# VHH binders against Low molecular weight phosphotyrosine protein phosphatase 2 (primo-2), part 13

Target 1, 164 residues: Low molecular weight phosphotyrosine protein phosphatase 2 (primo-2), of Drosophila melanogaster (Fruit fly) (p82891)
Amino acid sequence: MGKRSQKSSVLMVCVGNLCRSPIAEAVMRDLVARAGLQGEWHVESAGIEDWHSGHQPDERALNVLARHNIEYNGKARVLAPEDFLEFDYIFAMDLSNLAALRRMAPKGTTAKLLILGNFGLKPDERIIEDPYYDIGEASFEEIYRQCSIACRNFLKQARLKQIM
Short names: E, the ipSAE of ESMFold2; O, the ipSAE of OpenDDE; V2, 0.75 times the mean of E and O plus 0.25 times the DockQ between their complexes.

## First folded at step 5 (VHH; framework vhh_gocatamig_d2)

Design k1c (from k1 with Y101S; at its last look DockQ between E and O 0.60; V2 from the best seeds 0.00; counts 0 for: pae E 5.2 > 2)
Fold by OpenDDE, look of step 7:
Structure k1c (fold): chain B 164 residues (1-164), chain A 120 residues (1-120)
Amino acid sequence: as target 1 above (164 residues)
Amino acid sequence: EVQLVESGGGLVQPGGSLTLSCAASGSTFSIYALAWYRQAPGKKRELVAGITSGGRTVYMDSVKGRFTISRDNAKNSVYLQMNSLRAEDTAVYYCAAHTWSEPYGRLDYWGQGTLVTVSS
């Protein structure tokens, strides 16, 4: 659960919380940790669909993270209405995710609903595509790259209070 | 285990239409997503369209607006309506079931494939 009163809070969101958003969460946490900002940032991830609640991420995601020396032990969970109240930033991986977030957001939500890839990526690379149906790990490696760039830039901008 | 039986492939002229069908049997309750893939000669297998148990769909860019994936849960079936077919759509089309089974995790099942040939 997000701790808005104590920390800045980020929720990474994808469809099933198996592929993209776990990578994003892990990467963000790693960046926060390396920067010594664990006391200032809270990071979680969630899925739009409730199919795999309690399950570990896609093995391909875990493999990619492991190759980059990032350990991840999170389990999938579904997005909850309370998340819109508890988190400062809710990141969608793609436009479909964003649309879903906007549709699901309760009236009066204070969470900023954003596309993760809008931070630091080239215009044609802003969408973090769903790799679920892909064969192999290549797309997951790309997702890691995108998340690394985006999360780094987001954290930088957030610390400078430049996020709209 | 999940078994997939495909049908509907064949020869069609450019601009024509085909409907592919895939019937799933076995542990269908574990199916998170059904999908159609295709593989052209000398090319890698690629996603054409996918649909989750919740009805969320995805399409490869080249088939958007032309192809429609749908599912009938009562029949444990998935369909691919293909309109405005092009020569580049020629491929073996495969039905796939993406499942989750504890403690094994994700398991993918494939049909044998059905050939779609678009030629004048």
Scores: ipSAE 0.399, ipTM 0.755, lowest interface PAE 1.0, mean pLDDT 93
Fold by ESMFold2, look of step 7:
Structure k1c (fold): chain B 164 residues (1-164), chain A 120 residues (1-120)
Amino acid sequence: as target 1 above (164 residues)
Amino acid sequence: EVQLVESGGGLVQPGGSLTLSCAASGSTFSIYALAWYRQAPGKKRELVAGITSGGRTVYMDSVKGRFTISRDNAKNSVYLQMNSLRAEDTAVYYCAAHTWSEPYGRLDYWGQGTLVTVSS
Protein backbone atom coordinates (compact mmCIF):
# COMPACT_ATOMS: atom_id res chain seq x y z
CA MET B 1 0.00 0.00 0.00
CA GLY B 2 1.54 3.21 -1.19
CA LYS B 3 1.45 6.00 1.40
CA ARG B 4 0.89 9.53 0.28
CA SER B 5 3.05 11.80 2.46
CA GLN B 6 1.54 15.07 3.65
CA LYS B 7 3.77 18.04 4.42
CA SER B 8 3.79 19.49 7.88
CA SER B 9 2.42 23.00 7.65
CA VAL B 10 3.13 26.14 9.66
CA LEU B 11 1.32 29.48 9.56
CA MET B 12 3.00 32.44 11.24
CA VAL B 13 0.52 35.09 12.40
CA CYS B 14 0.71 38.64 13.64
CA VAL B 15 -1.69 41.57 13.39
CA GLY B 16 -0.80 43.04 10.02
CA ASN B 17 1.50 40.44 8.40
CA LEU B 18 4.05 43.20 7.73
CA CYS B 19 6.65 43.02 10.50
CA ARG B 20 6.83 39.95 12.75
CA SER B 21 5.18 37.13 10.85
CA PRO B 22 7.08 37.72 7.58
CA ILE B 23 10.34 37.47 9.54
CA ALA B 24 9.15 34.31 11.28
CA GLU B 25 8.03 32.81 7.95
CA ALA B 26 11.29 33.67 6.23
CA VAL B 27 13.41 32.30 9.08
CA MET B 28 11.43 29.05 9.28
CA ARG B 29 11.51 28.57 5.51
CA ASP B 30 15.27 29.22 5.45
CA LEU B 31 15.81 26.73 8.31
CA VAL B 32 13.77 24.10 6.49
CA ALA B 33 15.74 24.64 3.28
CA ARG B 34 19.14 24.50 5.04
CA ALA B 35 18.10 21.19 6.59
CA GLY B 36 17.01 19.75 3.24
CA LEU B 37 13.42 19.47 4.45
CA GLN B 38 11.62 21.64 1.89
CA GLY B 39 9.77 18.59 0.58
CA GLU B 40 8.39 17.92 4.08
CA TRP B 41 7.48 21.39 5.41
CA HIS B 42 5.21 24.12 4.14
CA VAL B 43 5.45 27.61 5.65
CA GLU B 44 3.24 30.68 5.22
CA SER B 45 2.28 33.79 7.15
CA ALA B 46 -0.92 35.80 7.55
CA GLY B 47 -2.38 38.74 9.43
CA ILE B 48 -5.32 39.04 11.78
CA GLU B 49 -6.43 42.38 10.25
CA ASP B 50 -7.11 42.72 6.52
CA TRP B 51 -6.11 46.39 6.03
CA HIS B 52 -2.64 45.29 4.80
CA SER B 53 -3.62 42.68 2.20
CA GLY B 54 -1.38 42.86 -0.84
CA HIS B 55 1.33 45.01 0.78
CA GLN B 56 4.97 44.02 0.88
CA PRO B 57 6.49 43.78 4.37
CA ASP B 58 7.88 46.75 6.25
CA GLU B 59 11.21 47.65 4.67
CA ARG B 60 12.90 47.26 8.06
CA ALA B 61 11.87 43.61 8.12
CA LEU B 62 13.17 43.12 4.58
CA ASN B 63 16.43 44.89 5.45
CA VAL B 64 17.04 42.69 8.49
CA LEU B 65 16.34 39.55 6.48
CA ALA B 66 18.66 40.71 3.70
CA ARG B 67 21.45 41.33 6.21
CA HIS B 68 21.06 37.67 7.21
CA ASN B 69 21.07 36.53 3.56
CA ILE B 70 17.39 35.62 3.50
CA GLU B 71 15.19 36.74 0.62
CA TYR B 72 11.48 37.28 1.15
CA ASN B 73 8.99 37.71 -1.67
CA GLY B 74 5.67 37.30 0.12
CA LYS B 75 2.88 39.83 0.48
CA ALA B 76 0.44 40.35 3.30
CA ARG B 77 -2.73 38.32 3.42
CA VAL B 78 -5.51 38.04 5.92
CA LEU B 79 -6.09 34.90 7.96
CA ALA B 80 -9.04 32.89 6.66
CA PRO B 81 -11.28 30.30 8.38
CA GLU B 82 -9.91 27.47 6.23
CA ASP B 83 -6.40 28.11 7.56
CA PHE B 84 -7.51 26.61 10.89
CA LEU B 85 -8.31 23.33 9.14
CA GLU B 86 -5.48 23.28 6.60
CA PHE B 87 -2.46 24.13 8.78
CA ASP B 88 -0.99 21.85 11.43
CA TYR B 89 0.49 24.71 13.46
CA ILE B 90 -0.61 28.32 13.71
CA PHE B 91 1.84 30.52 15.62
CA ALA B 92 1.00 33.70 17.44
CA MET B 93 3.72 36.25 18.20
CA ASP B 94 2.12 37.58 21.38
CA LEU B 95 -0.79 36.90 23.73
CA SER B 96 -3.11 39.31 21.93
CA ASN B 97 -2.51 37.41 18.68
CA LEU B 98 -3.22 34.12 20.44
CA ALA B 99 -6.46 35.42 21.94
CA ALA B 100 -7.56 36.60 18.49
CA LEU B 101 -6.73 33.21 16.97
CA ARG B 102 -8.81 31.46 19.63
CA ARG B 103 -11.77 33.76 18.97
CA MET B 104 -11.50 33.29 15.19
CA ALA B 105 -11.06 29.51 15.18
CA PRO B 106 -14.18 27.80 13.83
CA LYS B 107 -15.77 24.76 15.44
CA GLY B 108 -13.77 21.70 14.44
CA THR B 109 -10.43 23.48 14.24
CA THR B 110 -7.59 20.95 13.94
CA ALA B 111 -4.64 23.36 13.92
CA LYS B 112 -2.54 23.70 17.07
CA LEU B 113 -2.61 27.33 18.20
CA LEU B 114 0.73 28.13 19.85
CA ILE B 115 2.97 30.99 20.97
CA LEU B 116 6.11 30.85 18.84
CA GLY B 117 8.32 32.22 21.60
CA ASN B 118 7.48 29.32 23.93
CA PHE B 119 9.97 27.28 21.90
CA GLY B 120 13.46 27.74 23.32
CA LEU B 121 13.31 31.38 24.42
CA LYS B 122 13.89 32.51 27.98
CA PRO B 123 10.68 33.25 29.89
CA ASP B 124 11.06 37.03 29.71
CA GLU B 125 11.77 36.93 25.95
CA ARG B 126 8.88 34.71 24.86
CA ILE B 127 6.65 37.56 23.71
CA ILE B 128 7.68 38.75 20.27
CA GLU B 129 6.54 42.33 20.57
CA ASP B 130 4.97 44.47 17.83
CA PRO B 131 7.69 46.75 16.39
CA TYR B 132 5.42 48.70 14.04
CA TYR B 133 5.74 52.07 15.79
CA ASP B 134 9.39 51.64 16.84
CA ILE B 135 12.02 53.85 15.23
CA GLY B 136 14.84 52.18 13.35
CA GLU B 137 15.70 48.53 12.90
CA ALA B 138 16.99 47.40 16.32
CA SER B 139 13.69 45.81 17.36
CA PHE B 140 13.45 44.03 13.99
CA GLU B 141 16.89 42.52 14.53
CA GLU B 142 15.74 41.33 17.97
CA ILE B 143 12.66 39.76 16.37
CA TYR B 144 14.94 37.96 13.92
CA ARG B 145 16.98 36.61 16.84
CA GLN B 146 13.86 35.46 18.70
CA CYS B 147 12.42 33.79 15.60
CA SER B 148 15.71 32.05 14.82
CA ILE B 149 15.86 30.46 18.25
CA ALA B 150 12.16 29.61 18.36
CA CYS B 151 11.92 28.13 14.87
CA ARG B 152 15.03 26.02 15.41
CA ASN B 153 13.69 24.63 18.68
CA PHE B 154 10.21 24.08 17.31
CA LEU B 155 11.53 22.13 14.34
CA LYS B 156 13.65 19.95 16.65
CA GLN B 157 10.70 19.23 18.92
CA ALA B 158 8.32 18.59 16.02
CA ARG B 159 10.71 16.06 14.46
CA LEU B 160 10.89 14.25 17.82
CA LYS B 161 7.08 14.39 18.14
CA GLN B 162 7.32 16.30 21.43
CA ILE B 163 4.67 18.87 20.57
CA MET B 164 1.28 18.27 22.21
CA GLU A 1 3.06 64.39 0.07
CA VAL A 2 1.76 65.08 3.56
CA GLN A 3 2.55 68.01 5.85
CA LEU A 4 2.01 67.68 9.60
CA VAL A 5 1.76 70.66 11.95
CA GLU A 6 1.62 70.24 15.72
CA SER A 7 0.15 72.71 18.18
CA GLY A 8 -0.88 72.89 21.83
CA GLY A 9 2.51 72.58 23.54
CA GLY A 10 3.56 74.81 26.38
CA LEU A 11 4.42 75.12 30.04
CA VAL A 12 2.20 73.35 32.54
CA GLN A 13 2.30 72.52 36.25
CA PRO A 14 2.65 68.94 37.46
CA GLY A 15 -0.78 67.31 37.55
CA GLY A 16 -2.04 69.61 34.81
CA SER A 17 -3.42 68.85 31.39
CA LEU A 18 -2.66 69.72 27.79
CA THR A 19 -4.17 68.76 24.48
CA LEU A 20 -1.81 68.42 21.55
CA SER A 21 -3.22 68.72 18.05
CA CYS A 22 -1.72 67.73 14.73
CA ALA A 23 -3.25 68.88 11.48
CA ALA A 24 -2.44 66.96 8.33
CA SER A 25 -2.88 67.82 4.68
CA GLY A 26 -3.12 65.26 1.90
CA SER A 27 -5.43 62.78 0.21
CA THR A 28 -6.34 59.38 1.63
CA PHE A 29 -5.95 60.59 5.23
CA SER A 30 -8.23 57.75 6.42
CA ILE A 31 -5.53 55.17 5.57
CA TYR A 32 -2.87 56.68 7.84
CA ALA A 33 -1.67 55.14 11.05
CA LEU A 34 -1.03 58.18 13.25
CA ALA A 35 1.20 58.54 16.27
CA TRP A 36 2.76 60.84 18.82
CA TYR A 37 6.40 60.42 19.70
CA ARG A 38 8.51 62.37 22.15
CA GLN A 39 12.16 63.10 22.72
CA ALA A 40 13.63 64.47 25.93
CA PRO A 41 17.13 66.02 25.87
CA GLY A 42 19.78 63.31 25.71
CA LYS A 43 17.25 60.54 25.20
CA LYS A 44 16.06 58.53 22.23
CA ARG A 45 12.83 59.45 20.49
CA GLU A 46 10.13 57.10 21.77
CA LEU A 47 6.56 56.22 20.90
CA VAL A 48 3.97 57.77 23.20
CA ALA A 49 0.76 56.65 21.53
CA GLY A 50 -0.41 55.34 18.18
CA ILE A 51 -3.77 54.93 16.44
CA THR A 52 -4.37 52.84 13.33
CA SER A 53 -6.56 53.81 10.41
CA GLY A 54 -9.19 51.51 11.93
CA GLY A 55 -9.02 53.18 15.34
CA ARG A 56 -7.01 50.64 17.33
CA THR A 57 -4.73 52.34 19.86
CA VAL A 58 -1.44 51.59 21.57
CA TYR A 59 0.21 53.43 24.47
CA MET A 60 3.56 53.29 26.20
CA ASP A 61 3.18 51.94 29.72
CA SER A 62 4.04 55.12 31.58
CA VAL A 63 1.26 57.11 29.91
CA LYS A 64 -1.49 54.50 29.87
CA GLY A 65 -4.54 55.80 31.70
CA ARG A 66 -3.24 59.41 31.57
CA PHE A 67 -2.98 60.05 27.83
CA THR A 68 -5.58 59.46 25.12
CA ILE A 69 -4.92 59.49 21.39
CA SER A 70 -7.82 60.17 19.05
CA ARG A 71 -8.36 61.03 15.40
CA ASP A 72 -10.86 63.06 13.43
CA ASN A 73 -10.59 62.04 9.79
CA ALA A 74 -13.03 64.72 8.64
CA LYS A 75 -10.69 67.40 10.02
CA ASN A 76 -7.48 65.57 9.05
CA SER A 77 -6.39 65.78 12.65
CA VAL A 78 -4.96 63.65 15.42
CA TYR A 79 -5.00 64.62 19.09
CA LEU A 80 -3.18 63.70 22.25
CA GLN A 81 -5.03 64.49 25.46
CA MET A 82 -2.46 64.54 28.24
CA ASN A 83 -3.73 64.45 31.82
CA SER A 84 -1.94 64.13 35.17
CA LEU A 85 1.26 65.45 33.66
CA ARG A 86 4.57 64.74 35.36
CA ALA A 87 8.06 66.18 35.07
CA GLU A 88 9.10 63.04 33.17
CA ASP A 89 6.66 63.97 30.39
CA THR A 90 8.76 67.02 29.50
CA ALA A 91 9.89 66.60 25.89
CA VAL A 92 9.46 67.74 22.33
CA TYR A 93 6.38 65.92 21.00
CA TYR A 94 6.27 64.90 17.34
CA CYS A 95 3.26 63.96 15.27
CA ALA A 96 3.84 61.16 12.77
CA ALA A 97 1.85 59.55 9.99
CA HIS A 98 2.58 56.13 8.53
CA THR A 99 1.19 54.91 5.22
CA TRP A 100 2.00 52.74 2.18
CA SER A 101 2.70 53.64 -1.42
CA GLU A 102 3.04 50.96 -4.10
CA PRO A 103 6.27 52.43 -5.59
CA TYR A 104 7.95 53.17 -2.24
CA GLY A 105 6.46 50.78 0.33
CA ARG A 106 6.15 52.25 3.81
CA LEU A 107 6.25 56.04 4.06
CA ASP A 108 6.71 57.99 7.30
CA TYR A 109 5.88 61.68 7.70
CA TRP A 110 6.97 63.78 10.71
CA GLY A 111 5.91 67.08 12.09
CA GLN A 112 8.36 69.69 13.35
CA GLY A 113 7.57 69.11 17.01
CA THR A 114 5.95 71.04 19.85
CA LEU A 115 7.60 71.52 23.24
CA VAL A 116 5.85 70.39 26.39
CA THR A 117 7.43 71.48 29.67
CA VAL A 118 6.12 70.17 32.96
CA SER A 119 7.61 72.04 35.89
CA SER A 120 6.65 73.61 39.12
Scores: ipSAE 0.212, ipTM 0.636, lowest interface PAE 5.2, mean pLDDT 87
ESMFold2, look of step 5: ipSAE 0.145; ipTM 0.584
ESMFold2 (binder alone), look of step 5: mean pLDDT 80; pTM 0.805
OpenDDE, look of step 5: ipSAE 0.374; ipTM 0.742
ESMFold2 (binder alone), look of step 7: mean pLDDT 82; pTM 0.832

Design k1d (from k1 with I31R; at its last look DockQ between E and O 0.10; V2 from the best seeds 0.00; counts 0 for: pae O 8.9 > 2, placed apart)
Fold by ESMFold2, look of step 5:
Structure k1d (fold): chain B 164 residues (1-164), chain A 120 residues (1-120)
Amino acid sequence: as target 1 above (164 residues)
Amino acid sequence: EVQLVESGGGLVQPGGSLTLSCAASGSTFSRYALAWYRQAPGKKRELVAGITSGGRTVYMDSVKGRFTISRDNAKNSVYLQMNSLRAEDTAVYYCAAHTWYEPYGRLDYWGQGTLVTVSS
């Protein structure tokens, strides 16, 4: 089995695929589209736990994306073993997510397992915290801000490597 | 529809303990993420502790090591064991259930609250 097509591929991962990773997916997809790179980049998201498979994202995530003129129509799905072979980059939102990814990665994993916030965020902002229990939308707006910075910086770095 | 009823609040001395209980009347309890929140006078309601359907827990920093959230799916109940209570823990405590109902997505249910007062 190999990577998807000749596109570069990104999988955004959080626990439930309802709050953080849908925002990260939507932001990355929007950046790819604005750069005219839809033919070169593939973006998805997934969750570590299957409790939420098939569910719509948290309404607060959808509201934040809508305020930034980004539509999202995805549904939650659970991370599968083939994702580790099919995606070039799998991004964790926090250290617990990264630890889970490392434990789940099968023999022969080719994906790079990374913290999304390590791309362009200051040290005290690099963990994209779980907003599940927060009240209101302020933490979701902060997650959008963090994802916007991180995805932009990642895409810039990845493209520079591709042209050198 | 889910109705949540808290109990166990009251007056307690600093350093004392209380157990808060929350009983749910409704759908299959085992699918809920459950949490305790609190609101002190003049402050915003804040998460105290949460527990997923799978048993994973989260705590605010100021209560770690002092409070324990647990659930009993057979009794449709969630509990907050509060030890080493401090004056700053004085608040109305709310039980919440976070669940999903297609086609609406996430649904939040709230109890009416139970007052905890930590004072001599």
Scores: ipSAE 0.210, ipTM 0.630, lowest interface PAE 5.2, mean pLDDT 88
Fold by OpenDDE, look of step 5:
Structure k1d (fold): chain B 164 residues (1-164), chain A 120 residues (1-120)
Amino acid sequence: as target 1 above (164 residues)
Amino acid sequence: EVQLVESGGGLVQPGGSLTLSCAASGSTFSRYALAWYRQAPGKKRELVAGITSGGRTVYMDSVKGRFTISRDNAKNSVYLQMNSLRAEDTAVYYCAAHTWYEPYGRLDYWGQGTLVTVSS
């Protein structure tokens, strides 16, 4: 089956598409925009679970993004089978997400299922943990940091065609 | 590792009530976020209610005001009080415990599920 477009496409995935993956999407889009690469990269996000489809991200995520001058207007959506065929890269935030993605992936998918934090982060910082049950915005700020580093390094490597 | 065992499911008439219980085995129960999920026939599993280690609760919109999640750390148990049950609440209900271990990230533990059937 064909891809959505001729662009390279990235899907950021977390559990509910409320906390981590929206931040990752927003950060990646921002980086792509700053680099003038909007014509070459397509970025979305989705959740593994269908709980808050159509909802705005967690306000803490939006607050952190706003604090870093990134606007985000996306709504939560659930991962669809077609995503595995239409996206080049599907990024999990943690190993449980990755396991879910691998379980859900249809036969013959060409999408690369990857951990986002594997790009540019220290080994002990590669897991982007679920902040949903945390108190305050501190964990969201850390997620932003992780996503910023990871997305930057991914984009760099992708442009050099070094992604395996 | 945590083992979860649900109980309390069964057949109930619309408007009726049920209380689901989930007993956990293992240590450090208070560290886990707990939740109830449900899966209806032909539908995906969905989060019904969650409770943090600190006691903060969250509910899906369709059950707000009808369902109540609570936890008893002394008993290593989580409960779901379901009132004003509707036909659309029919599903297998699963208890879940969520924790985080580096470098593995979030780990999910699931019960075997308990069937709730709401029918006249």
Scores: ipSAE 0.008, ipTM 0.278, lowest interface PAE 8.9, mean pLDDT 89
ESMFold2 (binder alone), look of step 5: mean pLDDT 82; pTM 0.826

## First folded at step 7 (VHH; framework vhh_gocatamig_d2)

Design n1 (from k1c with V58Y; at its last look DockQ between E and O 0.01; V2 from the best seeds 0.00; counts 0 for: pae E 11.1 > 2, placed apart)
Fold by ESMFold2, look of step 7:
Structure n1 (fold): chain B 164 residues (1-164), chain A 120 residues (1-120)
Amino acid sequence: as target 1 above (164 residues)
Amino acid sequence: EVQLVESGGGLVQPGGSLTLSCAASGSTFSIYALAWYRQAPGKKRELVAGITSGGRTYYMDSVKGRFTISRDNAKNSVYLQMNSLRAEDTAVYYCAAHTWSEPYGRLDYWGQGTLVTVSS
């Protein structure tokens, strides 16, 4: 792996890197760009499972992002051990994701492993649920809403140096 | 590439039980995420239960503790055990297999549905 940038870095993680984490990545990247912080923040996403490495996101995720004027061209990739050393923050979408991250983290891990929804969402909305089995786009729009709130809150806290 | 055939639907009284079965023909079934959906009159189709190729299960809140999804990859089959049935469970139930296809992205295979009616 190469020398990492001096930017603050965020990795958004869900199971397949097709639905939730691409939306979270796109929203965070867009927020960073709108705030003029693209020189200070690096954002990626990855999946816990490698079922779909190299594939574009679920069409429903892309459609929701397009409706909110966000272009996304990323491809699915599987989480690697190096990510735990190279990223400052690794965000799980749900508790199962977080448990998996904790099991996968190698010795020497420096990344903070966090639940994205803990940043600004109400208690009954903190889990960003897996929409994989849903029909249609309503749950993807809800995921976009949750990610928007959480990423804005996280960025505010990070800039105030309030992240544990 | 996969053909799905549901069976086991019918009329049942409240509190009763049914087992839905879905048999598949075609390629290796074990690589698919499998699910049962239902559609009540005037409602959108909704996920009832799912099971990934790795065995992780998902249930909608209203059926947790009453319904159990299972798979038998050797028989290319997925099952839904439905206990403590309620009138609100009345719907056409669909078996689905979900996979990824490079040209089409997410690709879904659907059965034709089996009617479950819960009524006295």
Scores: ipSAE 0.006, ipTM 0.285, lowest interface PAE 11.1, mean pLDDT 84
Fold by OpenDDE, look of step 7:
Structure n1 (fold): chain B 164 residues (1-164), chain A 120 residues (1-120)
Amino acid sequence: as target 1 above (164 residues)
Amino acid sequence: EVQLVESGGGLVQPGGSLTLSCAASGSTFSIYALAWYRQAPGKKRELVAGITSGGRTYYMDSVKGRFTISRDNAKNSVYLQMNSLRAEDTAVYYCAAHTWSEPYGRLDYWGQGTLVTVSS
């Protein structure tokens, strides 16, 4: 049983907070909950761009999550400077997101900016691609798969204190 | 709900030091970050320093090297040690707690504020 007072915080970040990062958030929260680690982990998501603040995620994202028995009620929000303060880990879905995060990060921030897919995925599967303009739900299912693997491995490594 | 009580503000000369304290009560286990903000007259509130529950810190550029944020989990308190104070540091300083509460999600709580005046 973990220290409630030492709760780690994770922010999942994509472009609009509509497709990828909501899935990542939902999956991570679900994993944390199933493991009984709600007292040790805080999870949110945000978008780099402020085009869809207050909107529900893409229905394809919600459908995929629902198909896997994960409920998600979050709304899109834009990344804020305070997030670099509030979160221990900020995860990008792809290299473009990471680059944006690095540009946005205030000097002296100690938040770890990481690629989510670097955890547990094969080298050619580490990038979680933007599915926004794709047709159908196939891309979203893949995103779910990637997030499931990555979040599981991240959580495992974090618990073992293997994350530098 | 989280309650925040601030203390330590006052008048100090340039180059002087102050330590601000903030005691949190209530659902403190839900806090994932504590922070100090400040608001000078006619200016917007700005983030000065923050610390996550995991111990990671952030400082605004102008206070880096002069201010230190720390927390005592046993006392549910956060502190801001302010050294080498400058006139431009004059402001009302606010303690903030960022929390997560089901089913409401993120909730932010604020202290009443404490005035820091740096003047010769």
Scores: ipSAE 0.007, ipTM 0.239, lowest interface PAE 9.9, mean pLDDT 90
ESMFold2 (binder alone), look of step 7: mean pLDDT 82; pTM 0.834

Design n2 (from k1c with V58R; at its last look DockQ between E and O 0.63; V2 from the best seeds 0.00; counts 0 for: pae E 5.0 > 2)
Fold by OpenDDE, look of step 7:
Structure n2 (fold): chain B 164 residues (1-164), chain A 120 residues (1-120)
Amino acid sequence: as target 1 above (164 residues)
Amino acid sequence: EVQLVESGGGLVQPGGSLTLSCAASGSTFSIYALAWYRQAPGKKRELVAGITSGGRTRYMDSVKGRFTISRDNAKNSVYLQMNSLRAEDTAVYYCAAHTWSEPYGRLDYWGQGTLVTVSS
């Protein structure tokens, strides 16, 4: 199957599609919607691991999104080989995710594999850390902050055709 | 429900080694990740190391290169090999099982904790 022709497509990827990538997806969709760009952008998320397929995100992620008036109803899914062909941008949350994406990418993939936090964040804040083992919601609030900045800057750069 | 039984804690000198063990029972099929946490007096509980069912590991920075988490799925057990122990490693160490159960979602289970004391 070929890439979507009418919309730019973004896939947010983390390990389980429970914590980071759902937040990133929700934030990106919210930004796109606020900008009136729903007709130009398609956004999804996926996980590297398949264990949580069909599960709702971590409740801490949902709580943080809700506090920022963002609704999210997605379910976890695993990354598929076809995603590398269908999406223009595939964003990793951290270096481990990126390494996995690179390892999984089929030959001839046209998708740009990128670190989300490379957009707009300070060098020491570019890694969106996995909060799975963390206690409390503080790390999820930080993830929201990082995603908000990164997605905003990405969208800005993408619209200016500045992304290589 | 998941029950966790910890063992292996004790007193050790700086530079010494310990191996912690944790055996899980009950609904072990629902366990996605097993982990070791620790809590020192007056401090918050923090992750030491975690391991997913797929074998992906995570370590706190201060224990990288010194501690190794491993999982035996056949025995429903998780281990923490602790080498080059330091005084700052002194804490109560807790085994944790992070599960998923319909319709309850994520459920976390904790052991009772085992004390590790590193002192000369």
Scores: ipSAE 0.715, ipTM 0.893, lowest interface PAE 0.6, mean pLDDT 94
Fold by ESMFold2, look of step 7:
Structure n2 (fold): chain B 164 residues (1-164), chain A 120 residues (1-120)
Amino acid sequence: as target 1 above (164 residues)
Amino acid sequence: EVQLVESGGGLVQPGGSLTLSCAASGSTFSIYALAWYRQAPGKKRELVAGITSGGRTRYMDSVKGRFTISRDNAKNSVYLQMNSLRAEDTAVYYCAAHTWSEPYGRLDYWGQGTLVTVSS
């Protein structure tokens, strides 16, 4: 919260911080930049499990982002208790992620714990499924599509509320 | 590097059971996420069941309640217990191990497959 006290802050969360949340982070950061809002928004991602802390994302995630002209240089990190107090919004990709966030949240948590796909996606598309076991890149491209819609709709809604 | 060898495939009647086994040699097995995939004729390979290094399981919807994945790290083995088999379960079943290596990123190891045929 210190250096980001004037910014709105978003944390994208999935299990390992290798597949879904890096895509969501990269998409949101790109949207913020394209809107000229880099000084007003802070975006990170984290994982629920410490499986691959310090590693680059799954190559398939990086390939999909590159095809959409988005570079990503982040590394996996594990979610920390401080995140619940320092971020305004913490986004889960699926219901299992959301349940884990609710279990981990300390008393007095100020972050809003939300499903990313609830923003602008059709009801049957709101769960951003774990692609880890899928073969190839098709599911990663679908995740990119879901994140693009959801992040754009969230940002629009957030900006309208900030203007109110 | 890891070598994976499947066994246990064969011909079985609808409603029957089979146990697939996959033995690994090479690196320590305990750090891998392990999975069974299948490929039916003319279809793409798809996940059947996965089990993380920590023991968390995932199943595709059509096999939930009928199939069980398990691992025995002491024997470097992963198993798929298949019960209440249906004709639609006919496929080549592949054992897979998934891990991460800094020089190579994500690493996937595959067995050669074992055929399961469910027919009267």
Scores: ipSAE 0.230, ipTM 0.636, lowest interface PAE 4.8, mean pLDDT 87
ESMFold2 (binder alone), look of step 7: mean pLDDT 80; pTM 0.809
ESMFold2, look of step 9: ipSAE 0.201; ipTM 0.617
ESMFold2 (binder alone), look of step 9: mean pLDDT 79; pTM 0.807
OpenDDE, look of step 9: ipSAE 0.653; ipTM 0.859

Design n3 (from k1c with H98Y L107T; at its last look DockQ between E and O 0.71; V2 from the best seeds 0.00; counts 0 for: pae E 7.8 > 2)
Fold by ESMFold2, look of step 7:
Structure n3 (fold): chain B 164 residues (1-164), chain A 120 residues (1-120)
Amino acid sequence: as target 1 above (164 residues)
Amino acid sequence: EVQLVESGGGLVQPGGSLTLSCAASGSTFSIYALAWYRQAPGKKRELVAGITSGGRTVYMDSVKGRFTISRDNAKNSVYLQMNSLRAEDTAVYYCAAYTWSEPYGRTDYWGQGTLVTVSS
């Protein structure tokens, strides 16, 4: 607990915690590890809705991560009120996610509620779209690309204390 | 394993209507979402409409206002009401079901397809 008090903390959020937010979590955690920053950063993911709690991610998400040599062993969990006070940054993947976060945030929320894609992505790529109904893995590879750019840009800005 | 049985395809004139039906059967497990896809000759398979277990729907832009997806959870069935049909709607229509199970995560099941032909 006290160890986390000295860390920056990130929570990646999508609706079910099966497709987008596990990829974002895995990419951010991998970036942190490769940069030697594991002692300074804590990363998790969660879902807005709870019917998927306990499930592993969509196999397409796991396949994309494996192709990029990133392991992921997490399971879906639902977002809790305590997350809004415990995490420094809570990232939405799209505008619907952000709206839900704003509605769920309790009084006294200290977390910054942000769109992940606002970090380093071009304007027409900033929404990380729900791939649930897409056929095949192409949209999951695109999500990986978006997350890679966004997480790298966010980490750079956060370390330069440029996040408002 | 889930089996999907489609019905309702056929030949119809432009401006006409058809109702597609799909029933899911097999082993008992959670079906989180159902969808209709289509594939026209020489084109890739594309989502037409989807519906979650909670009733949320999505439609491709070209069918909004003309097609309606609905589900009957008691019968594990999904329907596609197609109105104001156009030649461009000619395709094989596929029913899909999405489930989760350990250790596989999400598993997609597909029907064999039903042909819809819109011509004069």
Scores: ipSAE 0.027, ipTM 0.451, lowest interface PAE 7.8, mean pLDDT 86
Fold by OpenDDE, look of step 7:
Structure n3 (fold): chain B 164 residues (1-164), chain A 120 residues (1-120)
Amino acid sequence: as target 1 above (164 residues)
Amino acid sequence: EVQLVESGGGLVQPGGSLTLSCAASGSTFSIYALAWYRQAPGKKRELVAGITSGGRTVYMDSVKGRFTISRDNAKNSVYLQMNSLRAEDTAVYYCAAYTWSEPYGRTDYWGQGTLVTVSS
């Protein structure tokens, strides 16, 4: 399927593409599908680091998604330089991710580098925290909540051409 | 399966230093991150420091600048250098190993803990 040339394209990015960004991708795809917008939006996710390229997401992420009746079969991949040219929007989960994206972005990048949580969440809820060292699934449930709100609001604003 | 054994805990005076060690055995090849947690009486277990296979570290705010996590892959060990210790650092310190396997994903392993007591 085409990316920027065919559809509006979104790339969800976290550190390892195991926890946050797979949830964000799955949620966004689900929203797009429910809205009948599959022909207009392309969604992927990637990690800044390639520790687990080809691996399934964290089981906790999959469990949370399953509990919300969202199926996800993606595999982790590392962010590529081409992504900065092929995607319209690249979303960071937190400020560290954003900083990394900015450092990695090649000269002439056309992608908008944004914080996902800036869409629709309260100021103190805008950061989607890294659950990498967390115990249990509670943080993943919160991530799902944040992604659900943020993705919904982003999609709404994007359709109204309100994103600069 | 991975087994973890902590060592190095003990009694130390405020301002003192202590180094904790954790030795991993078993399927150590599957470990992609190691961490130290602590649990004080009546409190929840909390992350103190973590280190990924790539060397990325994380610290809780209260220990930044005082504690350093490091690892020796050849020895399958992780260490926590604790400097400028405070009374509030008193806790049982636990070593954790995070492993990856398909299709189950992440599996966490824990040591039995080592007591660190900071008291004058």
Scores: ipSAE 0.021, ipTM 0.323, lowest interface PAE 6.7, mean pLDDT 90
ESMFold2 (binder alone), look of step 7: mean pLDDT 81; pTM 0.809

